# VHH binders against q07589: the designs that were tried, part 1

No score or structure here was measured in a lab: all are predicted.

Target 1, 356 residues: q07589
Amino acid sequence: MSRILVIGAGGVGVITALSLWLKKESDVSLVVRSDYDRVLKHGYTIESCDYGRLEGWRPHHIYSSVEDAASAADNQGYNYIVVTTKNIIDGPVNSRVSNIIRPVLEKNKELHGPQLTTHILLVQNGIDIEKEIWAEFPREQYRYTVLSGIQLIGSTKIGSGHISQVGQDHLSCGAFDPQDAAAIQAANDFVRMYSNEGQNFVEFDPRVRYSRWKKLLYNAAINTSTALVGLDVPRCLEFGVNKKSTEIEVFHPAMREIIAIAASEGIIIEEEFITMFTEITRKKVFKPSMCVDCEKGQLMELEVILGNPIRIAKRNGVATPTLSILYNLLVLVQAKLKERKGLLKFDEKTATLVDE
Below, numbering starts at 1 at the first letter of every chain, in headers, positions and changes, except where a header shows other numbers; Kabat numbers aren't used for antibody chains.
F, E and O are the ipSAE of ESMFold2-Fast, ESMFold2 and OpenDDE, as the mean of both directions, binder to target and target to binder. V2 is 0.75 times the mean of E and O plus 0.25 times the DockQ between their complexes.
Where letters were taken out, [cut] stands.

## First folded at step 12 (VHH)

Design a3
Fold by ESMFold2, fold request of step 14:
Structure a3 (fold): chain B 356 residues (1-356), chain A 121 residues (1-121)
Amino acid sequence: as target 1 above (356 residues)
Amino acid sequence: QVQLVESGGGLVQPGGSLRLSCAASGFTFSRYYMNWVRQPPGKGLEWVSGISSSGGSTYYADSVEGRFTIIRDNDKKMVYLQMTSLKTEDTAVYYCAREYYWGDSYTFDYEGQGTQVTVSS
């Protein structure tokens, strides 16, 4: 039976743990931070469009920290680490994915040496998110694979220990390295362990990099623009000069730049997606997630959505005038959010940042 | 497992009519927007029409507006495309597509084999 540790107990993480638990093919552990005592005593209340109402539910194990989960491995270790937290690589150091997962990788290595390959599933947005893991954990010292999860789900924590899922779970899971047979097998195994036929949708993604670059057309052009100005998509389009400038001068050029960057990495994205994403969102009055995060004072996934593509562009000699302006303005927005949270301090007397 | 099964295509003369059907299974159909997309011979996919989860809002590409009508039946988990005044440029393989937005992503998929519509004299 596979031993799976799910990290992050928001709406996504709890439903992830529930889906795995219901399949009865895995031993499921969940890291529950602020809700730990409540969930330990009473379990979760879950209202799920996929699974119905559950009362007093817990996975096989819960822990208040990743360190505790690693310590409790008890000579078994974990076959999978599933990371469902937002990836804010410019955020607090303790929240970096590499720092979060290190206790588990160290414990697995201590218990099993080279006999256990740990499969790290990153259920997070962005591009090049696997590269931090590869850089921080040299494969000559650690036995692991890195898997990609693209999850589309409407699930929210609505109270301590209370989850409301109103949008059906859609997970696409695959290997970041399409030449890594062990990773491909692990991704297919995860799809099997996660699938609850007739209740959710889960599939193997044979082209993880393509899927993530395609998603960036929307995220790097539209999601970012709405976050910068605090408007939904229809307002962005309608308020533009002659009701056209936003799509013609912002959305489409940004998407063309993403397509060019992807092409420089050998990933071909069809140009018709530029107009397709614009047209299918034109009349849909709601604020995208990055816009909502910014309004709530939450840090944005800025580096994995815009920073990383721009770094690739610079390395490969691809011009990104539109993305660069968006990025530089959003860096300022992110700095304002960090200042509000006490993560950054400006000395007004010297007009400089206060050092660490 | 999720399935989208298109049917109702065929050969029709210009000016004629066809009704395409898409049977959906394996997901909570009433929670998703549904779309029709098409692939003309030798070309890429293009979006044709969309319908909100309740059916209260419908959307059309300029090239088909006024000629095509998208309809859904949430009880039967069906989406339809009623096509009238067909033109030779409407010749394509038609796919129904599920559309989803929640969290940090927006995408759509066309999972079926599609149904061929050929408009020719």
Scores: ipSAE 0.062, ipTM 0.568, lowest interface PAE 6.5, mean pLDDT 88
Fold by OpenDDE, fold request of step 14:
Structure a3 (fold): chain B 356 residues (1-356), chain A 121 residues (1-121)
Amino acid sequence: as target 1 above (356 residues)
Amino acid sequence: QVQLVESGGGLVQPGGSLRLSCAASGFTFSRYYMNWVRQPPGKGLEWVSGISSSGGSTYYADSVEGRFTIIRDNDKKMVYLQMTSLKTEDTAVYYCAREYYWGDSYTFDYEGQGTQVTVSS
């Protein structure tokens, strides 16, 4: 039986753990940081469109930290680490994915050495998110694969130990390295272990990079823009000059730039998605995740959504004037959020950042 | 396997009406937003209309607002598009598409083979 550690106990993480648990093909552990005591004592209340209402639910194991989870591995390491936290590389150092998973990777290595391959599933937004892990953990020293998870789900934490899922879970899982046979197999295995027929939808993704670029059309253009201005998508569109300027001068150019970047890698994103992503949200009053994060004073997934694409663009000689402006302005917004959180300190006397 | 099968397309004169149907199978239909999209000749995909899982909410592109009506029957696993006051610019292949909400984005993960709608005098 595969041992799976889920990290991140938000709406996504809890439902992920629940799905695995219900399938009964895995030993499921969940890291619960903020609500640990409550969950330990009372379990989760889950209102799920997939699985109904559950009260007092717990996975096989709950831990207050990844370190605790690692310590509890007791002769059997974890086969999978599922990371569902937001990927914010410019956040606190301890929030980096490599640092999050390190205790488990080290423990697995200690217990089994090269005999155990740890499969790291990143259920996160953005592109090139695997590179940070690859850079931190040399393959000569560690045995692991990195898997991509794109999860389409309407799930949120609505209280301590309380999860509401209103949208069916759709997970696409694949290998970041399309030539990694072990990763491919691991992804397929995960699909199997995760799939609850008639409840959630799970599929293998053979085109992970394509899928991520495609999603970036929306995230890099619409999610970022709305975050910057603090408006829902319909208002962004309606408030534009002649109700067209936002679409024509911001969204579409940004999406085209993403397409161009993907193309520079030989990945062809269909132009039809430009209009599709705009139109699909035109009449839906909704604030995307980055906008909500910003409003809540939470850090945004800025680097993985805009930073990395722009870096790729620069490397490949692709012009990204629209994305660059969005990025550089949002960097300032992010900095403002960091300052509020005490992650940045500005000395007004010297008008300089305080060097940590 | 997820399947969407569109029907009801045809040739109609301007001002005419058509009703498109989409039969869904292979998934829990009542859990998904459903949409109609179209591809005019030589143009990209255009979103036309959407309907919530329960059918309680409907959405339309500006170009079809007031002329088209989307409805669904969850028991029959059907979604329909009633088109009225058709215009030449409505000529396109129409697709039924399943929608997923990601919390931070929307997209279609499945669409059918499409049905041709031609509006011509």
Scores: ipSAE 0.021, ipTM 0.373, lowest interface PAE 5.5, mean pLDDT 92
Fold by OpenDDE, fold request of step 14:
Structure a3 (fold): chain B 356 residues (1-356), chain A 121 residues (1-121)
Amino acid sequence: as target 1 above (356 residues)
Amino acid sequence: QVQLVESGGGLVQPGGSLRLSCAASGFTFSRYYMNWVRQPPGKGLEWVSGISSSGGSTYYADSVEGRFTIIRDNDKKMVYLQMTSLKTEDTAVYYCAREYYWGDSYTFDYEGQGTQVTVSS
């Protein structure tokens, strides 16, 4: 039986753990930080469109930290690490995905050496997010694969130990390296272990890079823009000049730039998605995740959604005038959030950033 | 595995009516919002109508509000679009689309061939 550690206990992480648990083909561990005591004592209350109402639910194991999960007395090595936390590269050092998984990956190595391949599933936004892992953990020293998870789900933490899922879980899982046979197999195995017939939807993703670029059409254009201005999508559209400027001058150009960047890599994103992503939310009062994060004073997934695409564009000679403006303005917004959180210090006497 | 098969399109005069059908398979139909989108000639995709998982809530684009009605049958795994008072501007390929919630965004999945609706005198 596979041992799976889920890191991140938000709406996504809890439902992920639940799905694995219900399938009964995995030993499921969940890292629960802020709600650990409550969950330990009372379990989760889950209102799920997939699985109904659950009271007092717990996975097989809960831990207060990744370190605790790694150092557990009964730890026999984790086959999978599922990361559902937000990927914030420019956030605190401890929030980097490589640092998050390091304790468990190192313990696996200690326990089994090269006999255990650890499969790291990143259920995160953005592109080139696997590169951090590859850079930090040399393959000659560590045995692992990196898998992509794109999860479409309407799930939210609505209270301590309380999850509400209103949209069916749809997970697309594949290998970041399309030539990595071990990763491909691991992704397929995960699909099997995750699939609950009639409840959730899970599929193997044979084109992870394509899927990531496609999702970036929405995230890089609409999610970022709404975050910048603090408006829901319908207001962004209606408040535009002649009710058209936001769509024509911001959203569409940004999406076209994403398409151009993908094309520079030989990935062809269909042009029809440009208008589709705008239309799907035109009449729905909805604030995307980056906007919500910003409003809540939380750091945004800025670098993986805009920074990395722009870096790729620069490398490949693709012009990104719209994305660049969005990025550079949001960098300032992100900095403002960091300052409020005490992550940046600005000396007003000298008008300079304080070097730590 | 996921299949969406549209039907019911055709040629109709302005002011006429058509009923589109979509047969869904390969997923838990009753758990998804379903939508109709259309692509006019030479234009991008346009959202037309949506219906909640239970069918309790319906949504329409301004351009079709009052003229189109979306309904679904979860037992049959069908979604329908009743179109009335059709206009030349309604000419398009119509697609049935499964709606996804990304947690941080929305998207449609439409993999069918669509059905052609042509409104012409």
Scores: ipSAE 0.020, ipTM 0.377, lowest interface PAE 5.4, mean pLDDT 91

Design a3
Fold by OpenDDE, fold request of step 14:
Structure a3 (fold): chain B 356 residues (1-356), chain A 121 residues (1-121)
Amino acid sequence: as target 1 above (356 residues)
Amino acid sequence: QVQLVESGGGLVQPGGSLRLSCAASGFTFSRYYMNWVRQPPGKGLEWVSGISSSGGSTYYADSVEGRFTIIRDNDKKMVYLQMTSLKTEDTAVYYCAREYYWGDSYTFDYEGQGTQVTVSS
């Protein structure tokens, strides 16, 4: 039986753990930070559109930290690490994915050495998010694969130990390295272990890089723009000059730049998606995730959504005038959020950042 | 494997009607929103219509609202697009598309060959 550690106990993480638990093919551990005591004592109350109402639910194991999970007395190592936290590269160092998973990778190495391959599933937005892990954990010393997870569920933590899922769970899972047979197998295995027929949606993704570029058409153009201006997509469109300027001057150019960057890697994203992504959201009054994060005073996944694409563009000689403006303005917005959170300090007397 | 097979296209005069059909297989049909999209000549993909999993909710682009009707049969795994009062600007290749959640947004899976609709005098 596979041992799976889920990191992140928000709406997404808890439902992910629940899905795995219900499938009964995995030993499921969940890292619960802030709500640990309550969950330990009372379990979760879950109202799920997929699985109904659950009271007092717990996975097989609950830990207050990744370190505790790694150090558990009965720990035989973990086969999978599922990371459901937001990927914020420019956030606190401790929030970096490589640092989050390090205790478990080290423990696995200690326990089993090269005999255990740890499969790291990143259920996160953006592109090149796997590179951090590859850079931090040399393949000569560590045995692991990195898997891509693209998930959307309408699930939120509505209270301590209380989860509400109002939207169907959909997960696409694949290998970041399309030539990594072990990763491919691990992804397929995860799909199997996660799939609850009739409840959630889960699929294997054979083209992770393609999928992530394609998704960036929306995220890099629409998600970022809405975050910048604090509007839902329909308002962005309707409030534009002649109701056209937002689409023609912002969304489409940004998406085309993403397409160009992908093309520079030999990945062809269909031009048809430009119009599609605009149209599918034209009549849906909602604020995308980055916008919501910003409004809630939470850091955005800015670097993985815009920073990394722009870096790739620069490396490959692709012009990104629209994305660059969006990025540089949002960097300032992000900095404002950081300042409010005490992550940045600005000295107004000297008009300089204080190095902390 | 997801399969979507469109049919029902053809040549019709302005003001005419056509009924498109899409046969779906390879997935739990009744759980997915289904959509019609079209690609006019020389233009990008355009969303036309969507229908909820149960069929209880339908959505239309402004350009086709009041003229097109989307329906589905979950038992037969079929989705249909009844087109009336067709206009020349409706000329396009029409595709059936499965809608699913993808990260922070909706996405479409259209694997079919599409069906050609030509509205011409």
Scores: ipSAE 0.021, ipTM 0.315, lowest interface PAE 6.0, mean pLDDT 91
Fold by ESMFold2, fold request of step 14:
Structure a3 (fold): chain B 356 residues (1-356), chain A 121 residues (1-121)
Amino acid sequence: as target 1 above (356 residues)
Amino acid sequence: QVQLVESGGGLVQPGGSLRLSCAASGFTFSRYYMNWVRQPPGKGLEWVSGISSSGGSTYYADSVEGRFTIIRDNDKKMVYLQMTSLKTEDTAVYYCAREYYWGDSYTFDYEGQGTQVTVSS
């Protein structure tokens, strides 16, 4: 029976833990930070379109921190670490994925040496999110795989210990390294352990890099633009010059640049998706997640959605005029958010940034 | 495994009517928005119409609004496209597609062979 640690107790993380728990094929632990005391005493109230209403629910174990979860391991460690937090590589050092998972990797290594391979599932947006893990944990010293989770779900924490899921859970899970047989097996095993037939949809993704680059057409062009201006997609399209300039001068050029960057990495994305992503969102009055994050005063996944593609473009000699403007303006929005949170300080007497 | 099987296409004269069907399997049909997408000869895919999971909301491309009606039957796991006042520009292969979009979550797939609609005198 696999021992699974889910990190992040937002709407996604709690439903992830619930789905695994319901399947009864794994031992499920969840890191619950701000809500820990309430969840410990009362459990979760969950209203789920997939799983029904639950009251007083807990996974097998809850912890207030990853450090506590690692320390409390029943001398067996964890087979899977599932990271459902936002990946904000320009944020605080303690929020970086490598630092979040390090206590568990160190404990597994201490307990089992090379006998336990730790499977790290990143349920996060963006591209190149696996590279930090490979760089920080040399394979001669650590036994692990890195898995990709693309989760499409409408699940929100609507209060302390209260989760509302109104959009069905769809998970695509695959290996970042398609040559890693252990990772491929671990991804297929996770699909099996997560699947509750008739209640959710879970699939193995054989082409993780393609899938993430394809989703980036939407994220790098539309998610970013809406965040910059604070508007849903229909308003962005209708408010444009002649109701046309947003798609012709912003969305489509940004998506073409992503296609070109992906091609420079050997990933061919069909150009038909440029119009398809625009048209299927044209009449849907919903604010994308980056726009919502900005409105809530929360940091955005800016670097993994825009920064990383632009860095690849620079290395490969691909021009990104549209993406670069979006990125540099959003860097200012991110700095504004950091200032509000006390992560940056501007000295108005000297008109200079105070050292971080 | 998701399966979408389109049918009901054919040759029809301008001004005529046609009803397309899509049979869905391999997923919880009643939980997903469904769409129709078409590919005109020598052109890329274009979106035609969408319907919410309950059927309570319907959406149409400007080019077809008022002429096409999207309908679903969750008990039979079917989605339909009722086409009227057909024009030669409606000639295309029509595909049904599954969609889930809420927040920044998005998936869009089309798995079937499609069904050919030809509007010609």
Scores: ipSAE 0.015, ipTM 0.511, lowest interface PAE 7.6, mean pLDDT 88
Fold by ESMFold2, fold request of step 14:
Structure a3 (fold): chain B 356 residues (1-356), chain A 121 residues (1-121)
Amino acid sequence: as target 1 above (356 residues)
Amino acid sequence: QVQLVESGGGLVQPGGSLRLSCAASGFTFSRYYMNWVRQPPGKGLEWVSGISSSGGSTYYADSVEGRFTIIRDNDKKMVYLQMTSLKTEDTAVYYCAREYYWGDSYTFDYEGQGTQVTVSS
């Protein structure tokens, strides 16, 4: 039976743990930081369009920290680490994925050395999110694979220990390295362990990098622009000069730049998605997730959505005039959010940023 | 596995009508938005119409609004496109597509062969 540690107890993480638990093929542990005492005492209340209403539910194990989960690993460690937290590279140092997963990787190595391969599933947005892990954990010291999870789910925490899922759970899971047979097998095994027939939709993704680059057309152009101005997509389109400038001068150029960057990495994204993403969202009045995050005062996944593509573009000699303007303005928005959270301090007497 | 089978296309004169059908299988049909997209001769795909999972909300490209009607039948796992007042510019291969839509992430599936609509005098 696979031992699975889910890290992050937001809407995505709790439903991930629930789906694995319902399948009865896994020993499921969940790291529950702020809600730990409430969930320990009363369990979760879950209102799910897929799985129904549950009261007092817990996975097999809960822990208040990753360190505690690693210490209590039943002397067997974990086969899978599923990371469902937002990936804020420019956030607090303890929020870096490598730091989050390190206690478990160290424990698995201590218990089993090379006999236990740890499968790290990143259920996070963006591109190049796997490279931090490869850089921080040398293969001569650690035995692991890195898997990609693209989760399309409308699930939110609506109170302490309360989860509301209104959008169907859809997971696409694959290997970041298409030549890594162990990663491919682990991704297929996870699809099987996660699948609850008739309740969710789970698929293996044989082309992870293509899927993530295609998602970036929306995320790098539309999600970012709405976050910058605090508007839903229809308002962004209708408020533009002659009701056209937003799509012609912002969305489409940004998406063309993403397509060019992907092409420089050998990934061909079809140009018709530029128009299709615009048209399908034109009359759907809701705010994308980055816009909502900004309104809630939460940090954005800015580096994995815009920073990383721009760094790839610089390396490969691809021009990104539109993306660069969006990125640099959003860096200011992110700094404003950090200042309000006390993560950044501006000295008004000297008009300079205070070093951390 | 996901299957989408389009039918109902044909040759029609300008001003005429056609009804396209799409039979869906291999997924929980009632939980997905469905769309019609088309590919005019020598051009890329363009979006035509969409319908919410319940059928309560319908969406149309400006070029077809008022002339086309999208309908779904969740019991039969069917989506339809009723086309009226057809114009030569409506000539295309029409595909139905499943939409994954929630939050900041979504994609489309185009699994079928499509159905040819030709509007010509």
Scores: ipSAE 0.179, ipTM 0.642, lowest interface PAE 5.9, mean pLDDT 88

